# Designs tried in a protein design chat: VHH binders against NADH-ubiquinone oxidoreductase 24 kDa subunit homolog C11E3.12, mitochondrial. Part 2

Target 1, 162 residues: NADH-ubiquinone oxidoreductase 24 kDa subunit homolog C11E3.12, mitochondrial, of Schizosaccharomyces pombe (o13691)
Amino acid sequence: MKPIRFFKPENLQLAKAILARYPLRFQSAALVPLLDLAQRQHGTWIPPTAMYEIASLAGVSIDYVHSLILAYPNDFFWRPKKPRVRICNSWMCQQAAEEQGNSNWDSQCRSVATKYGFDVENTGCLGNCFQGPAMWINDKIYGVNTKEKLVDIMEALTQKKN

## First folded at step 6 (VHH; framework vhh_8cml_1)

Design s26 (from g5 with A98V)
Fold by ESMFold2-Fast, scan of step 6:
Structure s26 (fold): chain B 162 residues (1-162), chain A 122 residues (1-122)
Amino acid sequence: as target 1 above (162 residues)
Amino acid sequence: EVQLVESGGGLVQPGGSLRLSCAASGFTFSDYAMGWFRQAPGQEREFVALITWEGGSTDYEDSAKGRFTISRDNAKNTVYLQMNSLKPEDTGVYFCAVEWGLWYDEPSYDYWGQGTQVTVSS
């Protein structure tokens, strides 16, 4: 059974238009622009579903698609770049965590984030420390006051569910 | 440009039937799953039915199960919703949508039609 299509309608049209510019026996020449289109649609990397659709559209093996990604390691990524979590370690954020009953908060956050494949960095006040312990996760600031809330956020980001 | 145009709505009595159509253009219709959603005034859009790109599998919201049938004609770029045994609770604007997304992600519905009004009233 065919999985859910990776390319959204407008991008599948663009992908087919790109392929149409190349002879049928040389569709592999279209792979670089197809990989670029896929990575831009997804955000930062090219998931297996995109690789399978590109391979199918171009008439090449998925291994060949993957080898092209590896040939351009500064341009194409086949797995997510390790996202970063910045934890406020200012006195204000530490006090907010203590007041909420989280006396080992920095260590707990590091443990959870690392288990979900995130890099953890300390930072100064993120401007929201007075609202409770704060974190910068990717490009957003979160007021995180329980381990359970952090796990929920990590699950959502790891599985792209919000 | 992706375009979806719904038709077939109207006023019917409880227990009546309607067949909705959604004409799609601007994309390769047979490459995408298609869904029907509905929205009552003041409510969020609610899932009603889905049909896969090949037409081989369907899914329905519980209240629609056994009463509604989704189908598609890939040669005509059209998806249909046959609605039987209609109830007042089925009243709303019915929208069709294109489903796309990653196999491990939640499905996305970025392309919507203008909708067709269904009113079930005595």
Scores: ipSAE 0.032, ipTM 0.544, lowest interface PAE 5.8, mean pLDDT 78

Design s27 (from g5 with W100Y)
Fold by ESMFold2-Fast, scan of step 6:
Structure s27 (fold): chain B 162 residues (1-162), chain A 122 residues (1-122)
Amino acid sequence: as target 1 above (162 residues)
Amino acid sequence: EVQLVESGGGLVQPGGSLRLSCAASGFTFSDYAMGWFRQAPGQEREFVALITWEGGSTDYEDSAKGRFTISRDNAKNTVYLQMNSLKPEDTGVYFCAAEYGLWYDEPSYDYWGQGTQVTVSS
């Protein structure tokens, strides 16, 4: 493996200290605390650059590092956790969208939400379909009747700034 | 560019001592584990010793334990192999190698020196 630099100097010192607690031939035993250190430095997940540096430091394959992340799916994440969007596809919500000039609304919403990294599914009436099309995003209902409004909501939730 | 340059090899009598040096340039030496390998006439290259990037841990081939000592000086970008109680079986070309990580397998090492000849003979 080629050298990849992920850890900040302070955390590289901690990583080396962690590795020093394990016998040379058993450096793989250090992987769990190294993954925890990497995830805490990055914030919420472990990027490929961190996996490469951990693999190199511990003398294991990157596939092994990734397999260990998958073995602890509630503790370690190899990509950002995708929030869920539930789009109302009841007849009432579809009618409201069409009457407002928004044809193919489900398809448009699904495309936009997917581009912002959301997992998308359909659901029945969310209780506010009479006032226009609605979506459940994480734990909140949104009335969304234009592509522009949906983009604004997605950008606010993902902090997506170019 | 990366270079590893070995020195200190030579002819010595059984029971004698030699100190090999390997001077490194072109990479951040203190981030790399350093190893010594040797190749005897008619044999495959074999592991001899390694030292971690900070010098906190070392490991040796069984035949080298108690006789050889690996050390490093990160300020000088140099790794050393002190060889004591040399035997004819120690004859071979000794290679310095650098690895970003901890591997014992020769193919896993990133950089290699040219080698220095050690001959133990009466």
Scores: ipSAE 0.000, ipTM 0.107, lowest interface PAE 15.9, mean pLDDT 74

Design s28 (from g5 with W100F)
Fold by ESMFold2-Fast, scan of step 6:
Structure s28 (fold): chain B 162 residues (1-162), chain A 122 residues (1-122)
Amino acid sequence: as target 1 above (162 residues)
Amino acid sequence: EVQLVESGGGLVQPGGSLRLSCAASGFTFSDYAMGWFRQAPGQEREFVALITWEGGSTDYEDSAKGRFTISRDNAKNTVYLQMNSLKPEDTGVYFCAAEFGLWYDEPSYDYWGQGTQVTVSS
């Protein structure tokens, strides 16, 4: 693990000013304004880098910072909206994948999606398996027959502002 | 204080089975992804299996697929590794690890157990 720096210089100064308003024994009261500052700097949610820096600045554990985010579920978000990935594992989709030279396609898709943090589940034939291997991602069907295409889709979805 | 305590290791013959357990304390277990790693004598530590925070997804090293199953019980703050069809090549110290992180980032495990020895030999 490398040292973590999240706040821009102007926001780091503001964070220190926020902390200075609270006595040492009440630094936890400063965490809510710090979380708000971090979320506004990032855009829509608070990434782990911000949580680690806030924990360091306030002298609290990362678990404590995360628990405060969970305490305000309508105000603070600790991850982007993640889609569910549903992989067709019916006989038709398995045959289509094999015909395209992709043995173990279900396993490959599951491994990649898991590494990008998506919840993966298998589903029965969705009627479109005749066109080749398919995945449902957040109510949209994607024809995916290469690992590279899957990575591109996962990256696009995780970088989205939501 | 954060603790991860592995158990269930031992000596087993090729083709045998073992179930490893990792009991977690001192953090909110259900908010962490859990992984199993192993280290053979003279080798680097290698990934074995992963289960996500929500428990909805798992991943395995290729040599473990079809033989090992990772699972978790959030009510018991425990992660398990069921190992079947064990081979001499599976010999090593098995570690559980916990990661607070987000999935698009490179995984870096924050907490590690001390390990449990698995020996597969006749």
Scores: ipSAE 0.000, ipTM 0.208, lowest interface PAE 12.0, mean pLDDT 74

Design s29 (from g5 with L102M)
Fold by ESMFold2-Fast, scan of step 6:
Structure s29 (fold): chain B 162 residues (1-162), chain A 122 residues (1-122)
Amino acid sequence: as target 1 above (162 residues)
Amino acid sequence: EVQLVESGGGLVQPGGSLRLSCAASGFTFSDYAMGWFRQAPGQEREFVALITWEGGSTDYEDSAKGRFTISRDNAKNTVYLQMNSLKPEDTGVYFCAAEWGMWYDEPSYDYWGQGTQVTVSS
C-alpha cells in the first residue's frame, strides 16, 4: 500500500478497487474513473498531487494523465476554472443601460471583465434586465448598473484566499 | 521533533553561485515533496522550486528556470538548491518546506525551516 498523498483513505480504497477491475496491462483504462474520483474529492479541479498519485497507481506518466484531462475539457479541469461573464445584449438590457446613462455599457463591461481575466460573451435577456443591465457570472445572475459595482464584484470573485 | 535546517546562504556578487542545503529530521523524508521558497523584506513569501518525493519531477518559478536546480538525497535526508547566475533580485531569506504531496501554495506545506539569508550585491 502506498502512502496517502492526495486520496483520503476511503477514496484510495475506491481507487484501488477501480484499478482491480482492469487487467494489469490496461490499467490506463481506469484513468477516467480515477480522475472523476479525484475531482470529486478536491471539489472543482484536479491538482498536481492527484495527477501524480493517479499516474503512479495506474502505471502511466504524469504527462499522459494531463493529456487525458485536456482530452475531456468539459469534464475535467487541471486548474481552477477561469470565470465567465455573459453580458445581456437584449433590447430590455440595452434600454435599462441607456436610461441609467450607460450607452456604452457593453464595451465598459467587456473592458473591465477582460482586465480581471474573465472570458466575456454576450447573451439574451437573463430575466432581470428590467432592474438594470444584467450579467451572468459563474452561474449567478447579477444586476450591474455602474462600472464601480462591476469592479467590486470582479475584485470579490478574484480575491486571494486569506 | 520535526526539524528542517537550511545552510549555505551568504553574500555573493552578481553572476556568482551558491548551493543551499536543507537537512531534515523527525519525519519520513522520502514521503514528502520538498520545496524552496524565498522572502525579501516587505514582500510576500514566493515559491522558488519543488521536487517530488521520488525526485522524478521538479518545477520552478519562471525567474529561477535555467538558473536554479533543485535536487534531493533521500539517503541523507537532504534537499539542495544549486543557484547559478545570481542576480540582486534573488536577495532574500530562503526557506525549505516539506509537503505531503506536490502543492505550490505556502499554506499547504506541513513543515518549514527557519530560513537562510542570501544577499546578492556588488
Scores: ipSAE 0.000, ipTM 0.117, lowest interface PAE 13.9, mean pLDDT 74

Design s30 (from g5 with L102I)
Fold by ESMFold2-Fast, scan of step 6:
Structure s30 (fold): chain B 162 residues (1-162), chain A 122 residues (1-122)
Amino acid sequence: as target 1 above (162 residues)
Amino acid sequence: EVQLVESGGGLVQPGGSLRLSCAASGFTFSDYAMGWFRQAPGQEREFVALITWEGGSTDYEDSAKGRFTISRDNAKNTVYLQMNSLKPEDTGVYFCAAEWGIWYDEPSYDYWGQGTQVTVSS
């Protein structure tokens, strides 16, 4: 399935107006402002759904759109900054994990998060260490005490982006 | 013309319940994620609850979990917030908001209602 919904209605109207001003043989010139519009709407990068919609609107292949993103590596980004996981590395959080049977908990969490494309860093006590091992994921605090629960959280966050 | 109109607020005793409604018009409601936010006197506006465009997923602020339920009826262009076990700290103006997009892990809301007052006292 090829999702093509990305532009907000006002930006979709602007995108169509941009395309209408360029001759068909010079669509590469039209695509650059479309990519800029898409990245500004999203804030940081151009997701595949934006590429599909731009390709559909301009009558070009998605591969061609992607090649233009790669042609301007300082201006356009085709993947997100890796989301961040902050693992509580305080004595209290480590002891809570060990008391629940989770030895080497920091390394286990780091391995799982890295597998799902997250950047991992350690931090001091997150204020919720007394509820079990704690971590920040996308600005939300989770009490995570099993590898299974961490996998479920990572899967949910990854699926919601697609 | 886009419009979001909240209703169902009022004065209620601690432990009581209220059901808020938000009627939407002027856009394709089923294409938007809907959220509820609140603002207490002298405080910043805070997130309360979120529901995705077809109701497949919901999320809540931690203080609302287990007490509040967000739902939507796309045939009626309406989003609801059922609030149970209300506490004085739930007092505030409640706003509904709409967000276009395919992503909802970091929402940024496009349209806002005027708000409805919820007061929990004594």
Scores: ipSAE 0.000, ipTM 0.117, lowest interface PAE 13.5, mean pLDDT 74

Design s31 (from g5 with W103Y)
Fold by ESMFold2-Fast, scan of step 6:
Structure s31 (fold): chain B 162 residues (1-162), chain A 122 residues (1-122)
Amino acid sequence: as target 1 above (162 residues)
Amino acid sequence: EVQLVESGGGLVQPGGSLRLSCAASGFTFSDYAMGWFRQAPGQEREFVALITWEGGSTDYEDSAKGRFTISRDNAKNTVYLQMNSLKPEDTGVYFCAAEWGLYYDEPSYDYWGQGTQVTVSS
């Protein structure tokens, strides 16, 4: 059985340096900066392998690490966030939708995206409003002017195991 | 210098078999989980199979389950993908990749090979 590995060598050294700042009786005080380091390394959330290595490094239980993540629900995440759709609500995108007779376009898009398991929010201009109503889907900007086009995009993303 | 070198690709008939190999150098191979990914023309890379750093656990994409087997030999710094009952849909460039953690997402992998072409066709 190998030691649990999550931190890359540079971050493992930083984690050990963080722990060294706290007395042995107070190693649990290092957990918040260790969780922050782990989430920054991963990018979005703290996977179980990170929780196990942090617990091992700090000499605490995995349950205690998990309880701290739950204590800071706006700062630390223990599962991936839903893929996101951002609908442009800028003046230009609203005008493009109105010109096509789609005054309820935001409502239509929300219905489709939530059916496919996406989290939906409004945003400012995405830089692609000249192609009609625009959406940011995951890491890409799409010009989407029909419900059929949106369904096609959603189906393609689910087939790619997003 | 970190290197991952794939071999074993080629042209095969539907229903045939291929064994891919990936030889690793320049890092401590036994400390890394290894994965296989594939990319068909016009598509994004997709996950195929994963094996933990000790080889104690494996996982597969749904269409690969029962047909593909991932294995590794830490003494030889090599990971393998045995592909059986190949279908035209399996055609693509197959990449081996190494990661420090245990993730299924392409961006989480630290090192990548250049890929080997697998074509399943009559």
Scores: ipSAE 0.000, ipTM 0.139, lowest interface PAE 13.2, mean pLDDT 75

Design s32 (from g5 with Y104F)
Fold by ESMFold2-Fast, scan of step 6:
Structure s32 (fold): chain B 162 residues (1-162), chain A 122 residues (1-122)
Amino acid sequence: as target 1 above (162 residues)
Amino acid sequence: EVQLVESGGGLVQPGGSLRLSCAASGFTFSDYAMGWFRQAPGQEREFVALITWEGGSTDYEDSAKGRFTISRDNAKNTVYLQMNSLKPEDTGVYFCAAEWGLWFDEPSYDYWGQGTQVTVSS
């Protein structure tokens, strides 16, 4: 049987240290710092795999873990935040798109990105304007000059990991 | 009013085939990723297959790979599941589900159908 694994080795050490600060009968008191550790490791939210491991480590039900997340709605999130797309709308990027036959490029990028569940905002030059229009998706920069390439990127980013 | 209506289920012998259909109404079908799930008596609902909003990508549960094919027709607001080489283990109620924008690792489906029964038995 395969155990559920979410925490990185260094964070699993921290999780065990957190649990050790509480008596066995009060392990549930460790849930708030464990939820904080999990959310920081994942980025912005706590996936079900993290909730299952926390429940297992603390000896509580998954429902109890979820109820505690709901008790702190400004601090903990159990659903992913929309991924962010930043589109270069500088003169240089717009000029590059026009020269490649892509009129209205900003509008096209917005419509495709929002359909794939991304939050969209404009930004200045991303340093890639000489290579054509550019987008920043999460923490990576992409040069995008056709709608087909944009769709390919969005499809790749929304595929399952396994 | 949002509705997902499944059809095409029934009784079939092992090794047989069925094609399930899910007719969608009340939302902009082409903006939604579509999935199929199944549930056997006394078990939790499990993932079977998904297809993205333009049909560009598909994904399958390991037991369904090579036997099942998901497809969609956006003009007809319908998603399909072609099931070949059916096994008794495939028996269950099959549910159609819709999700707006396929969110990364942990998709959460917005709309569900009522299900259609598939029974694989002699």
Scores: ipSAE 0.000, ipTM 0.091, lowest interface PAE 18.9, mean pLDDT 72

Design s34 (from g5 with T52N)
Fold by ESMFold2-Fast, scan of step 6:
Structure s34 (fold): chain B 162 residues (1-162), chain A 122 residues (1-122)
Amino acid sequence: as target 1 above (162 residues)
Amino acid sequence: EVQLVESGGGLVQPGGSLRLSCAASGFTFSDYAMGWFRQAPGQEREFVALINWEGGSTDYEDSAKGRFTISRDNAKNTVYLQMNSLKPEDTGVYFCAAEWGLWYDEPSYDYWGQGTQVTVSS
């Protein structure tokens, strides 16, 4: 069966320009920029259709392409990353939650975040100057003191995701 | 409809030269790598030469290196194989083939011509 094309026409031309810099026997040297191009086109990860097309264009095995992705685990991803929530579990954050009448706040936050598809973990004090229960959502710090405000934040983040 | 039509084959004496042409139609020629394969009587098809989509990179089977030159004209949708210093071992049906990627294996190729006979004998 014929491979399914992944690259948009504009990116296919860029991929070919990248490959043209290398001799036919050494096309594997072009794989890192091709993986970057594919990941940027798809969003945040490289699907199997992209791996197959890159393998075909470069004349290498799909297993080799996958191995290269695994060799750069901080740069390339072969499956979608779940967004992450880090909940402050320090004494200061626990006291702030109790003073606001929120019992089992960590459990409530975990339930909401998991429902919206986030990975959840606890962390120490995040340096948040809100002096309320603090959490880190992706790369931003939030002071969150109600379940309703957390839901609003989660919905805003998921709707801004295209 | 996709068509690849080879021409330029014939009978030559050892040490002679031939230029094969392959005219392509029905697909975006400049998006495809082009290869030449040959098949001797009773044998499987074997790789001879490969050229990338823009013509900037070429590769050859060991026995063809230094004797054969693959080239292409994307404006004319044509790929060529210039064969010099021909040997009896070069005898066979020569096929042009189009591949979207850069594979050397015969089964990977998307489109094939019907072939043109090359006979090298004295």
Scores: ipSAE 0.028, ipTM 0.484, lowest interface PAE 7.5, mean pLDDT 79

Design s35 (from g5 with T52S)
Fold by ESMFold2-Fast, scan of step 6:
Structure s35 (fold): chain B 162 residues (1-162), chain A 122 residues (1-122)
Amino acid sequence: as target 1 above (162 residues)
Amino acid sequence: EVQLVESGGGLVQPGGSLRLSCAASGFTFSDYAMGWFRQAPGQEREFVALISWEGGSTDYEDSAKGRFTISRDNAKNTVYLQMNSLKPEDTGVYFCAAEWGLWYDEPSYDYWGQGTQVTVSS
């Protein structure tokens, strides 16, 4: 494997020092501190490039690295935490959407939100029945009645420079 | 241009000793684990010995344990295999190989030498 190198030079030296504490056949014992080092360098999670470099350095499979990350679900993350969209699926919200020509509103919203990296779930009436279809996006409630408005909200929330 | 050049092979009698050397050039030697592999006549290529980037960790094929010692000199870009108590079954072409990680599998190695012949015969 020729992965894109993940560790900064100083952290690659630390990773090699960690590995040097363990016999070659037991380099897997170094994985927990290596995963911690990688996650701290990246910030919030361990990207595939880091997993490939750790697997290569420790002489283990990528699947083993993945399984170890999953064994510590409160400490290690192998993907960014997805923001969440909760869609009102009450009868009133469905009727409001259909009256505006959006008969597959739930499906349309799921498609858009998933495209922008959000986890989607349904919920009951959000208290905005008089304002039309409603959804929770992260910590805020939005009255959303067009696909275009949802796209605008998703783009604003996922802009990398804000 | 990457090169691994083996030397030190030859004909020796059972119980004798040989020291193999592998001179590396064209890459950052200290970033690579170094291994020795051998191919006996009519057999598949097999693992012999492995040494980590700085020489702090080594591993050996079971038949080589206690008889062979792998070492490296990063200042000279060279890896060595000291072979003691040689047996006829050690006869083969010995290859050095470089790997960025610590893999034991032949296909994962990035760079290979051309090999040096070791013959143990009486």
Scores: ipSAE 0.007, ipTM 0.352, lowest interface PAE 9.5, mean pLDDT 77

Design s36 (from g5 with W53Y)
Fold by ESMFold2-Fast, scan of step 6:
Structure s36 (fold): chain B 162 residues (1-162), chain A 122 residues (1-122)
Amino acid sequence: as target 1 above (162 residues)
Amino acid sequence: EVQLVESGGGLVQPGGSLRLSCAASGFTFSDYAMGWFRQAPGQEREFVALITYEGGSTDYEDSAKGRFTISRDNAKNTVYLQMNSLKPEDTGVYFCAAEWGLWYDEPSYDYWGQGTQVTVSS
C-alpha cells in the first residue's frame, strides 16, 4: 500500500526524530506531538492526509489516530467541514479511464478522495468526458485520468491554509 | 447514490429496550465514522453516539452513557444502536449519519438517514 505523504521534508525528519525518542512498543505515545507538528504545518487543522501518514509512521491503525483526536477537545485538534467532490460516472468517462489502464475508476477515485476527507458524489456527464474522466471539486471541474494526478490535486487542496 | 436506512424504532414502555439498525449503501462504509443523532419534538437535532471506522472507539452523549451501545459490522455495511433502560426523555426521531475524517459535529456529517421514530411511554 503506497503511503499518503503530507509532511514537508524538514518536518518528516522532525517526525522521525520524535518517533525515535519513544520505545518501539510505545510509539503510540509519540502521536500527540506528531499531530501537533502536522497541525502547525497545515496552519489551522489536521487534514486526513496527515492522519494517514502519522498512522503509517507510528505503525498504528488510522482508526487509532482518529480515536486519539476524538479524545481531545475540538478547539485543540480542530475538525473543519470537508470539501465536496463529484465524480463523473457516465459510461463515456469510465470508458476513457479504462482505455488509459484504470479499471474500476469510480471506486479508485472514491477511495482516494475519501482518504483525503472529501465528500464524494456521483454525477452524470460533466461535459469533459471526451478529454478523459472528469470530476467537479467544489467550484472547479478537473479532467482527471490517473490516480497519481488525483492524489496531486487532493494533496494540494488539503494542504491549503484555508 | 448514498443511502442510509434506519429501522427498529417503535413504541416501548419506560425501562424497555430497542435495537436500531442503519443499513448503508452507495459509499465505502468502512472509510466513514458513523453517528446516531436524535430529534425530540420541538427541539434541535442532538448528538447521541459515535463509532470510529473499525469500531476501535466510541463516544456518547452524557445521558446515553451506560444505557446505549453503538456498534458496527463493516462486512454488512450496518451500524447499530442498542438502547437499554429507556426513559420518556429518549423519545424522538433517531437518525444515523456518516462522516469522514472524524468531523462529528452535526454540520460536519455528510450523509443522513431519514430517521426512525422511538416513543417511550406507558
Scores: ipSAE 0.006, ipTM 0.224, lowest interface PAE 10.2, mean pLDDT 73

Design s37 (from g5 with W53F)
Fold by ESMFold2-Fast, scan of step 6:
Structure s37 (fold): chain B 162 residues (1-162), chain A 122 residues (1-122)
Amino acid sequence: as target 1 above (162 residues)
Amino acid sequence: EVQLVESGGGLVQPGGSLRLSCAASGFTFSDYAMGWFRQAPGQEREFVALITFEGGSTDYEDSAKGRFTISRDNAKNTVYLQMNSLKPEDTGVYFCAAEWGLWYDEPSYDYWGQGTQVTVSS
């Protein structure tokens, strides 16, 4: 079994101080600031051990803690954030890739992105196919016409991996 | 002795449906979160769906949302994956896995089944 101890001593004291601001029967109201404290301590996301300790401290179920994390998908993360790549497979993008000497553009990009741990899917024209092969990585559109350029982008995005 | 046994896989045409089952034994099922993962030929194993130990919360990979439903029956020590509107890209070996806690990272899962083949072809 995994241990339920997660907070550093200084943060455990902060967690207890947060809980003390709320009446005993309303300890669940402290969960949002507790989740924030846990995510800040870990760095980017809230691991299961943090969820179990928060549930124990607040007297709520682990499922309730998880449901709150899912209710705030832009603020709290319960797994390492996995980057997403959407590759344009429209006729225009395929033609742009072919003109630049790559008939297997989609296959090559998918292979590279998958090796770096990205989720890969196909999409229609993103409005950038006229400038060459295009792909969407998280919240940004990239014109990518070589494997080397894609590797450079993937390396830059994954250098901060925990 | 811990065992996870998948069943319900098979061949289906695009747009079809399948229901996968995973029967667990050798551990206290209700203490574990359950997940489904899949692996296509020549590809990495990927997360599909997760359900918490009491079934109070579920999560899905983007491609599975709206099409797949994970559920569990703690009295029967079984987790299910209902798959609707199946696509050729859903083809692969489907694995159930058990983890104490919540996790998407494959290496963190404690127990794994042997897998069941799902083939979607036209």
Scores: ipSAE 0.000, ipTM 0.163, lowest interface PAE 13.1, mean pLDDT 75

Design s38 (from g5 with E54S)
Fold by ESMFold2-Fast, scan of step 6:
Structure s38 (fold): chain B 162 residues (1-162), chain A 122 residues (1-122)
Amino acid sequence: as target 1 above (162 residues)
Amino acid sequence: EVQLVESGGGLVQPGGSLRLSCAASGFTFSDYAMGWFRQAPGQEREFVALITWSGGSTDYEDSAKGRFTISRDNAKNTVYLQMNSLKPEDTGVYFCAAEWGLWYDEPSYDYWGQGTQVTVSS
């Protein structure tokens, strides 16, 4: 038995209260709100430490917890996504780049991001293209107006990753 | 430095068995799903088998079901493919790959080995 502590004290109390509301024969129904609680506490996905604690609290195997996560791929995430850059190629972002001296901004960004090992794709306006040019990098929007600024962002993100 | 190194390939008679190994280093192996792919000359790479990070779930291409078994040893940072009842059509270069997700498509995999040749012939 491996005691893994993931939930902060107030969420551990909530988790136990959630489990107490469901009989053992309906345990899979109790696990869904526990997975939701864990994902919200962590941020965007459910790390192995959370899966171990949920398994321990519910009296099920970790493989059962993992299989339940896989059964709801649009709701629960067990890993952060591969690093990905989405470049705004809307007319407004392209004009913002042109006005700042970058006539081939999309090609420049694609080259830099690829050099740092990121997958690159184009996307429509990200809601701040008029303050752009803009790009989306792993769930965060960045205003990137020079190649040098993009390199700085890539360096920072690469050094933070394990 | 990320490395995936396959071993265990070779020449075998139809109906024979081989056990492939893939040794991983340079990343947190237990956080990645692992897959096996193969490629025959002049063909695109095709999916063979997949195992989740914990080893609790596996999946196989239809032609491999019942004959191949994927497994992993997280303490040894190694994934295996046990191949039984081999057929000439199983001939190809076998690659192991690591994925930060759960996709069956080759382009989604993060890290790839160099491959090991499997030849099934009489």
Scores: ipSAE 0.000, ipTM 0.132, lowest interface PAE 15.1, mean pLDDT 76

